# VH-VL binders against Probable molybdopterin adenylyltransferase (moaB): the designs that were tried, part 6

Target 1, 163 residues: Probable molybdopterin adenylyltransferase (moaB), of Methanocaldococcus jannaschii (q57631)
Amino acid sequence: MHKRIKNIKYAVVTVSDSRYNDLIKGKEVDDKSGKLLKKELNAKVYTIIPDNKNMIKGIVEHIVEFFDVDCIVFTGGTGIAERDVTVEALKEIIEKELDGFKIIFQKLSYEEVGFSAMLSRAMAGIYKGKIIYALPGSVNACRTALKIIKEETGHILGHLREG
Below, E stands for the ipSAE of ESMFold2; O stands for the ipSAE of OpenDDE; V2 stands for 0.75 times the mean of E and O plus 0.25 times the DockQ between their complexes.

## First folded at step 1 (VH-VL)

Design r6 (framework fv_recibokibart)
Fold by ESMFold2-Fast, scan of step 1:
Structure r6 (fold): chain C 163 residues (1-163), chain A 124 residues (1-124), chain B 108 residues (1-108)
Amino acid sequence: as target 1 above (163 residues)
Amino acid sequence: QVQLVQSGAEVKKPGASVKVSCKASGYTFTGYYMHWAKQAPGQGLEWIGEINPNSGGTNYNQKFQGRVTMTRDTSISTAYMELSRLRSDDTAVYYCARDSITIFGVVTDYFDYWGQGTLVTVSS
Amino acid sequence: QIVLTQSPGTLSLSPGERATLSCRASQSVSSSYLHWYQQKPGQAPRLWIYGASSRATGIPDRFSGSGSGTDFTLTISRLEPEDFATYYCQQYGSSPLTFGQGTKLEIK
């Protein structure tokens, strides 16, 4: 058993065309999920980007290169609509997928919302020694994921840094 | 490898203008705001303003408003700062610096990469 | 505009000692927008600490930042020769962006 890492440093990224458009126009942005994640994870890095594969991949590279973070948490763009590209973008860059996250998240989601959980496309993976999570955009889904993230991220980092 | 390479030292007479360049490489030039800062000899740093390389939009420190113009050329990934009606107190090293903020989002706002600086000397 | 006042202006210490550098803001600044830069003579500034307490990539763990509201501190637990430089605090909370006047850390 690897030792759990303490004091994990998080980045939070909201993926939303509408919120991004409000942001670049200098308007008030209603980002309840992003703000919840930022607060609960004490994330020093927080950004909003549109539903665009190149921008999603680009922000991962930027954060990994310039920020002292251990984990990046995405919220939004994980649905089944054509514009929802977060999972697709991340699958193009991640080195190893943590399939267990998807299974556990779906189990917890099923217990909370029943069969609607089948529409959840949450994922987690490893990229350049960092953990990346992709969560649905709803506040409820983010609360569910936080239970897993807070418990397991340090354990995952322990495995990455001790082998 | 991210690099910001600035143009060489300039010597100008009072009343002239100077245009400093900052060539970016190793990243998507249009994805990050560019800032300019002034450092007079033996003094601290002073923020001049910023440019969005994607749109060309600018925001200047009121102290320099009316004398400074920031532009960019996306075809060569180069940002420019022009300062007009030069005075002796404009003698300084001028830095370009990349904002951590991307034009497609808000990241903790700080200057993650800096150019090497351009010395501008204004003398009569 | 927010005025940042750094103290002391010059701090003379020997390698192995602890350094404490202060930055005081004329009005409250969110810790998320308070940053520290290191500058050596003839060189450009380099990002050192962002968001009051987060070390930039490659910065040794002997450096720590703390503070909130109007009072911020940069601490170096055990000075190394390469740490002697000028340190500037910066706020990005309101326009115009401002820097402190700098604290010069010099070898005794």
Scores: ipSAE 0.012, ipTM 0.501, lowest interface PAE 8.6, mean pLDDT 86

Design r7 (framework fv_recibokibart; at its last look DockQ between E and O 0.79; V2 from the best seeds 0.00; counts 0 for: pae E 6.1 > 2)
Fold by OpenDDE, look of step 2:
Structure r7 (fold): chain C 163 residues (1-163), chain A 122 residues (1-122), chain B 108 residues (1-108)
Amino acid sequence: as target 1 above (163 residues)
Amino acid sequence: QVQLVQSGAEVKKPGASVKVSCKASGYTFTGYYMHWAKQAPGQGLEWIGEINPNSGGTNYNQKFQGRVTMTRDTSISTAYMELSRLRSDDTAVYYCARELDYGDYEGWFDPWGQGTLVTVSS
Amino acid sequence: QIVLTQSPGTLSLSPGERATLSCRASQSVSSSYLHWYQQKPGQAPRLWIYGASSRATGIPDRFSGSGSGTDFTLTISRLEPEDFATYYCQQYGSSPLTFGQGTKLEIK
């Protein structure tokens, strides 16, 4: 078994048009999921962006270039609406998808909310040696995903760095 | 079964304070935000604020800022809303409600408490 | 804050008729953050539609929700006697959370 990496450095990005609009208006932003992830992962980077494919990809490049993080966690924009493009955007840049994550996440979600779990899209993948997660926007979904992220991210990083 | 049971009706004088309780059962109390809403007689619903039962963190409607205090007792899964410096227009039914979130869908209430009538009269 | 304006204020219809309730937002709201509640006199509100178009558990299929952006609609295809109540829309896409003023659906 590969060594698990400890002291993982996280970045958290909330994807939400409404939250971003509040942000740029100088209003207080109610970002429950983003703040939860930031706190639970002790994220070194935290920001909010709109539901825009180019901005989603752009923030990944920016974080990779300017910050020393091991993992980037997105929350929001994973639904089935037209503006929900987080998963689609990340799939354009992800080098290797971790299919197991969405399967496990979906199973856990189904156990919690039943068939409505189908509306909760999530994914994980590798990009330039970094792990990227895309989570639904709900606090509960993020809480569920955190169980997987906290347990397995270090293991995945171990494989990446030894391979 | 998930339930929210609120305290009984209150009659208060102007300038007094009222504290309404909301006891939760059937779910993990600390796992969901608790909200409070006001409904004046024959009127619509108005959001008062929310509390994170886990951390105790709160966010209030600015209309109530400075007069409302939301707290919780996790040991008995109970949320509290205290409204001070009461005036006649505070007469209303006050509801507690649990916030639910599924996937990317966020911010609806289910269930609601049965409501607590607060009457402010001289 | 986002203001939700419901129309009409009162809707008088008979059982068997179609009801259309409107909820207009002062600015764009994601469908994920727009919800509907039913309230009958002397009772607490009850979740009816969440995410603009998803019926809550136990809600009959004669109820449907639709819309996006600033315009949302709750439709009852064929009114039943138990459907006469006040309906509220609510958003939580932007703080503070806000409700519409409600539409009272009454029997004609």
Scores: ipSAE 0.206, ipTM 0.763, lowest interface PAE 1.9, mean pLDDT 94
Fold by ESMFold2, look of step 2:
Structure r7 (fold): chain C 163 residues (1-163), chain A 122 residues (1-122), chain B 108 residues (1-108)
Amino acid sequence: as target 1 above (163 residues)
Amino acid sequence: QVQLVQSGAEVKKPGASVKVSCKASGYTFTGYYMHWAKQAPGQGLEWIGEINPNSGGTNYNQKFQGRVTMTRDTSISTAYMELSRLRSDDTAVYYCARELDYGDYEGWFDPWGQGTLVTVSS
Amino acid sequence: QIVLTQSPGTLSLSPGERATLSCRASQSVSSSYLHWYQQKPGQAPRLWIYGASSRATGIPDRFSGSGSGTDFTLTISRLEPEDFATYYCQQYGSSPLTFGQGTKLEIK
């Protein structure tokens, strides 16, 4: 029997070359999906990084070392284009993949957009006792993923800590 | 079916204000940004601004700052655009449009309202 | 702001011909944020292509979009009478959102 963990602490990381470029130029950054995730998860950490494997892996290590969070949620860079490297970067560090998340996300996405759901590549995995989610960059994709994340993250953490 | 139905044509004098409505149906109104665009006779499309129907937050094209106000009433799923201090070059068709996205693709408009002709004449 | 320049302004062709419409951006725009619309006189614009190359629901496969960076193209392989309209490109990559000035595709 595993207890469902409550009061989950989240970090949110937006992966986007364009939002990152706006940020470093001092422009107003219109990160609708990242801000949605920050608000809905009451994230302790929120940042924007470019579509770069080393930055993605580096920000995971930085957050794990310096912040007390249970879960890191990435949005963006999950498509099939050459510059979409979030899933590839995270697969290089994930200890165990949570295939059930991908399957449920794709099912919910298929119900909304049909066969076009094949173009997005959501995933979740375990790294150093933390849960890492990778989500597509759009607001609608993040709303779909939030249904799953809010319902199941506490249960998954319960298994990690008590199993 | 998803649709946006706009208020009817308006004729205004220079210096007046106009308020155009856009009623949404067939989807969750607060889940999608609403945009407004201008099309002067014989001309292309010009973005005016956007509103988040959930928060009421807005972002306006600098060309219209100080003259445009976007609001919404979530109880009747309706967005509004008010344009003040009208002048003759404000004569145009005004459209509302719902922002959509999918995956990493973002920021196209579907559907559009049918348009509202605003005529400014002395 | 990102300026989208469409060329030609007017394209006069006959049914059955191939049409090529250009959209050039003043700065690089991710193809994921570049979209195309068709508009006929007296009608609202209609979504045609999203993400530079993905056809909207119900759009015939004679329409194809391509391009990246600053150069984007809408191609119609064999023009049908219903394809004669004005086409606009639009970017979401930077605020303010902008449209190209349009290419009017008309019957020769």
Scores: ipSAE 0.140, ipTM 0.741, lowest interface PAE 6.1, mean pLDDT 91
Fold by ESMFold2-Fast, scan of step 1:
Structure r7 (fold): chain C 163 residues (1-163), chain A 122 residues (1-122), chain B 108 residues (1-108)
Amino acid sequence: as target 1 above (163 residues)
Amino acid sequence: QVQLVQSGAEVKKPGASVKVSCKASGYTFTGYYMHWAKQAPGQGLEWIGEINPNSGGTNYNQKFQGRVTMTRDTSISTAYMELSRLRSDDTAVYYCARELDYGDYEGWFDPWGQGTLVTVSS
Amino acid sequence: QIVLTQSPGTLSLSPGERATLSCRASQSVSSSYLHWYQQKPGQAPRLWIYGASSRATGIPDRFSGSGSGTDFTLTISRLEPEDFATYYCQQYGSSPLTFGQGTKLEIK
């Protein structure tokens, strides 16, 4: 049994064209999922970006290089529509996928919403010793994922840093 | 069964205040945002605002800002909307509705309360 | 604020016909944030389609939603008598939340 890492430092990134457009125009943005994740994970790094593969990959590289974080949590852009590119962008950069996360998340989602769970994708992976999660944009999806993230992230980091 | 039950019809004079209640049952009240909407006679729907029943945090449509106050009582799973300084054009059916989400889809309303008719007349 | 314009304002058709209801946004709205409601006189609105194209529980398959960007459509393939009602689109992409003015579907 590895020792679980405590005091995990999180970054939260909301992926949303609509919220990003409001943000850059100086409009008030009510980012409910981002606010929930920021509060529950005590995230010191938070931003909103559009549904764009280069922006998603770029923000990961920027956060890893310039901020002291252990884990990056994305919310939004994980559906099956053409504009939903979060999973595709992250798959291009991650070194190892944590397939167990999507299986467990999918099981919990199925228990809540039945076969509709097929339309949402969540993932987790490793990049440069950091854990990256991609979650659906809804508040309820984030609540479900938080149960897994809070329980397991410290354990995963323990394995990464002791391997 | 998930349902929202609102308080009964009210008749008020101009300048008065009205407080409408919305009692939730069949789900975890604090797990979902509650919204309020206005529908004047023969007209469409207008969003008034929202409350997070867990935190008590609110966000109002600027058109109603300064006249509307949303609160809740978690012990009885009830949300409230108070509208002050009533005018004749506040005559409307007022609805509460639960916000749902799933995956990347957000912000639809199900169920709705049955509506509360507020009549402002002298 | 995002203005949703529904057209036509009134659509007069007979049972068995196809209905096409339009909702146009003043700026781009994610399909994930565009929803449709049905309302009959004296009743509360009822969720009909969420996320532009997903039918709510119990809604017949003759109803379909489509669209993206600024242009969204609700289609009824074969009108039944119970389908005559007012339909509203709603956006969740930007505050304040807004509804369209409604399309009233009435018997010819």
Scores: ipSAE 0.388, ipTM 0.822, lowest interface PAE 3.4, mean pLDDT 91
ESMFold2 (binder alone), look of step 2: mean pLDDT 95; pTM 0.961

Design r8 (framework fv_recibokibart)
Fold by ESMFold2-Fast, scan of step 1:
Structure r8 (fold): chain C 163 residues (1-163), chain A 124 residues (1-124), chain B 108 residues (1-108)
Amino acid sequence: as target 1 above (163 residues)
Amino acid sequence: QVQLVQSGAEVKKPGASVKVSCKASGYTFTGYYMHWAKQAPGQGLEWIGWINPNSGGTNYAQKFQGRVTMTRDTSISTAYMELSRLRSDDTAVYYCARSPYDEWSGYLDAFDIWGQGTLVTVSS
Amino acid sequence: QIVLTQSPGTLSLSPGERATLSCRASQSVSSSYLHWYQQKPGQAPRLWIYGASSRATGIPDRFSGSGSGTDFTLTISRLEPEDFATYYCQQYGSSPLTFGQGTKLEIK
């Protein structure tokens, strides 16, 4: 039986110290990746937070508790630098990791950028019946991930809600 | 015109303090870190530290910790470096230089604009 | 701290020749945080190459930077008289920020 959920409700969260600092100071924020994701996914919730493990975990809990969304998409903070804590924060809370997302994302990235794809730490996981994606901050990485997200998120949700 | 203009040459006795200024113009002063570097006669560059003009936060190289103080005045777009308990080996040209702290900037912590330098001579 | 060792300390060449300047780090440095500066006597340093390989605005195409990990190189394909100066590499991939000791490029 076809178990695909349609009309998925998304939240988009940009992780960036510099953009968050601009936001809280009332400056204009140039968030190309977050705006791309918001537009392409017709996101119901959109915000920017700093590269902070507790704030990343906190925003997930806040969105899950107070907003009617099916999926949360993070962009930024996924690199290998000390400040990049998005993957580490999410790994502390997710119930199950969707390893297949990482594998296919890496395959598509390798076809685009070669061995630099090895430094990409994109991930996907399940938390309280919702799907969480963490994507690199670049516009190109977000475009690549959108191909997977748009095709598969409804299938994953259908599976979660019936098993 | 983006520029950094430093105060003039100083001659100090051992044990004294010196305060060098660096006046920024042509850009948003609080949008860039301000660094200070030392260059002794005939030698290379040595990093002293940075100040974030927006927050007033500072970070000093361990060699200068306890002797250097960096401050700024946002109302006149000026950064200051004060070095205390001067020794003969503090004789040097001191430079201020700006760097971006936005991780998405094209110049990742590169010093794209430098002051002209301030010669500090420590002699008895 | 990361120590940057530049070699040679002095490089004596004639106009028209190729120059190769090395900068070796005591531990791995991300290329994004490795920069080169040119300094002439009596002047402040000038940003020359940023992120290991990108020329700063206005820098001639005879200059190129390369490298990753611990080994970085600044190359001048055909020296002109105005290129004789001291060149410094600098890293801020790890605190504290450090400079190499410089390579002085002088006329033979």
Scores: ipSAE 0.000, ipTM 0.484, lowest interface PAE 14.6, mean pLDDT 85

Design r9 (framework fv_recibokibart)
Fold by ESMFold2-Fast, scan of step 1:
Structure r9 (fold): chain C 163 residues (1-163), chain A 124 residues (1-124), chain B 108 residues (1-108)
Amino acid sequence: as target 1 above (163 residues)
Amino acid sequence: QVQLVQSGAEVKKPGASVKVSCKASGYTFTGYYMHWAKQAPGQGLEWIGEINPNSGGTNYNQKFQGRVTMTRDTSISTAYMELSRLRSDDTAVYYCARGTYYYGSGSYLYFDYWGQGTLVTVSS
Amino acid sequence: QIVLTQSPGTLSLSPGERATLSCRASQSVSSSYLHWYQQKPGQAPRLWIYGASSRATGIPDRFSGSGSGTDFTLTISRLEPEDFATYYCQQYYSSPWTFGQGTKLEIK
């Protein structure tokens, strides 16, 4: 029986070509999902990146190397469109996928939005002792995922750090 | 419409100090790192350091450590770089450049907008 | 420090030709943090390609970037007169951030 880790340090990354382009041009960015996650997780690291596989993989490497975080939470880029590459990018680097996360998330999503839940692809996995979550870009999807993340992230870290 | 406007050319004697300014407009000044780079005549670019305008925190290239100081004034969206104990090999164009960053934890990515450059000439 | 070595130092070509510019890193750099800048005489550098392969806003599709690990390439498929400039690669992966020495494209 392992202890749950307390005081988890989070990074939040929003994946959005349009928001990223607005951000670099100095325009106002309405990132409701990312800001919700930042506030609810008390994330010390928060940024917006474009929907680009190399940048998604690279930001995970950079955050793990240079920032003191336990968990990275992505929102956006998880749909079925050609530009939606978050899940594909993360699957290339993830050491172990936490399949239970997507199953539980989809069950909760189905209860909220019915068959439309089929179009969203959430995932979770382990990279170099850190937990990576990928969530849909909607505020409601993020709110649903927060219930799982807040409850279970410390438990997962306990398992990773004790053996 | 992001714009970085730097102060004008300076001529200094060896041993003096120079302070270059970079006034930002068209974006949230505290939302991005400000970097400084040196380009000696006919040479490539060399990174000097960065400042987080939100916190005032700085990181300097060790080659310039002890001679460079970066500051900012958020009320006028202006960043400053002061280089002291000037030598002839400090003759260069100095650029400010905006860097994207993670809120509260440092920088990432790239230099997306650059100032026009400030020529600093160090001569006896 | 990561040292970026660009080759050739000078490349003399005619409009319409293909240009291939190389950037080699002294150690592995994540593609996401390797970038290219264009600089014309008397002007500031301008972000051209970011994350090894993504064109910055307004950059023509004749420009492409590729590479991973230690080997990166900037390719211009059909040179136009306005493309003759100096190109610098840059890494934003490990501090201090470093630039290559530049490749100068000259009209033949």
Scores: ipSAE 0.015, ipTM 0.506, lowest interface PAE 7.3, mean pLDDT 85

Design s1 (framework fv_solitomab_arm2)
Fold by ESMFold2-Fast, scan of step 1:
Structure s1 (fold): chain C 163 residues (1-163), chain A 122 residues (1-122), chain B 106 residues (1-106)
Amino acid sequence: as target 1 above (163 residues)
Amino acid sequence: DVQLVQSGAEVKKPGASVKVSCKASGYTFTSYYMHWVRQAPGQGLEWIGYINPSGGSTNYADSVKGRFTITTDKSTSTAYMELSSLRSEDTATYYCARDYYEMATFGYFDYWGQGTTVTVSS
Amino acid sequence: DIVLTQSPATLSLSPGERATLSCRASQSVSYMNWYQQKPGKAPKRWIYDASNRATGVPARFSGSGSGTDYSLTINSLEAEDAATYYCQQWSSYPLTFGGGTKVEIK
């Protein structure tokens, strides 16, 4: 039996072309999902990036190198459109996928949003001793994922760091 | 338990203004974009604009731009449309509709108001 | 603006027959939705993102297509399916709808 890690340090990254465009043009940015995740996870690292594979991979490396975090949570860019590249970008760098997260998330999401849950490509994986989550952009999807993340992240890190 | 309930029918003269309300319930009002779609008698559907209730950002169709304003009241979870300088071709049923994905980049209208008939007559 | 052309304008069939409704876009679209509208009622969500049935939509309805060509099929018509069906693109603003196909049951 492994001990849960306490005091998990989170980074939150919102992936959105439209929100990033507003940010760089000095417009007000309405990032409900990112702000919810930041508040609920007490994340001190928070940023918004566009739907771009190199920027997604680059932000992971940047956070890993310069910030003391245990877990990175992405929201957005997980849909089925050509521009939605969050899952594709992360699959290129992760060492192992936690496919059970997707299954549990889909089941809980279906209870909240019905058949719309089928459009979700939520995922979780391991990279350099850290957990990376990718969540849909909606507030309700993030709220659902928070139930899993808050309960299990410490346990997963305990197993990862004792192996 | 999502519902969108619109205000009652309006009859206006050309050149007047009309304001229609759409009261939302059963969800977090600020989490979803609200759109307006109109339908002239016997015709198809025409998108006329949206508002993001959280930040207040709007986008209007060229057919109504300059005469059309969408606003919200967060405290009552209500969206409003106002159309000025009314013309006979503005005669239509006006619908509010919720954007499921709470973003402007893609979505579908998952819930619709019952419609408000606006008649512009001499 | 993206123009959506629906055909036929009216489709009159008997119960049990198969109906196929076409929606063609003037340029490639990423997201195509369908709405059902009965006389005097607001449109109702029906199919989203080309092929996904909304909650409560009967299994006899299916959507398909990509790029510029999309279809809505009803495999075995029932009386309750009499309505106008509108396609709608969500690839660029302004959002646009097709002219509708009216399905009538004999």
Scores: ipSAE 0.000, ipTM 0.482, lowest interface PAE 15.3, mean pLDDT 85

Design s10 (framework fv_solitomab_arm2)
Fold by ESMFold2-Fast, scan of step 1:
Structure s10 (fold): chain C 163 residues (1-163), chain A 123 residues (1-123), chain B 106 residues (1-106)
Amino acid sequence: as target 1 above (163 residues)
Amino acid sequence: DVQLVQSGAEVKKPGASVKVSCKASGYSFTSYWMHWVRQAPGQGLEWIGYIYPGDSDTNYADSVKGRFTITTDKSTSTAYMELSSLRSEDTATYYCARLPDYGGYSEFYFDYWGQGTTVTVSS
Amino acid sequence: DIVLTQSPATLSLSPGERATLSCRASQSVSYMNWYQQKPGKAPKRWIYDASNRATGVPARFSGSGSGTDYSLTINSLEAEDAATYYCQQWSSYPLTFGGGTKVEIK
């Protein structure tokens, strides 16, 4: 019933203290997950930020205001350690959470990596008419999430823009 | 008015290298992906690789990997493919094809194709 | 690699008849496109994202399908429709094409 949006414009944001520190020091940054997401989603907006709630919220506002994107995909900072604040930061701004994403992602992850899937906190939600995904920092977690993102993001945007 | 104009036909012996050009006009060359697709005589289409001219990111099909290089000359808005260690099975018409990219988004189909360059590998 | 199987290999029909071309993928695909190629010429964008006609494509052409099963239909064939039609997926690299269906007009 709902129109599927096909020309989805993505931004990719890697959240990592260590990679950000390498970036500001002028060193080469090994960002396998961010590069995978950038390439697979053909993202023209790509950046690396530290594990910091204010910078995570700030980059969302910056991208929403200044770039023509439909979807922002975060990778990293989603674990259970004290420094992992991506989920916490996004929950402070998300208008509606897409709870089904977490459930489907965890089921697929369990099938691939077993009980280790418990340690990752993926999420998806809506902010100012845009979809925001937060994914674990591992390459395998990003591959799993890409299966969902590629199939569903256009459909979600179709529903969202029919209001 | 978008055009992709390719270089002329090539006849090569086995073991040689061939370099084919694709000159783009009518759009911002560095803002659009350029792919290469080949077609053996009487056969179907085979994707062999791409380049994004804006940052020179490349990807090559396993069938040609290790012998295949795609490059660009931004000053002339030209993409090049080079295939080395040519074999009889490389005999094909080679096409460049553009992927649309409008201000930070991509369509997922080839919108413009070059006219093709026939490469014949024979002894 | 995602394998695309097109059937039939050749369709020989008379003007005014309906042609249905099938493309089956080895796994579910996000985007399926169709290209028309005439002898000695480059392929042309024909149908994109399963069902959208490219600019200049006659209304007698329609695309449909999802998941693994896609089709291209030509309602009331014209002589100018004689060509090979290739399906092509854009779900993962390497990008792959079907083997093509050759449409011949009697």
Scores: ipSAE 0.000, ipTM 0.477, lowest interface PAE 18.4, mean pLDDT 85

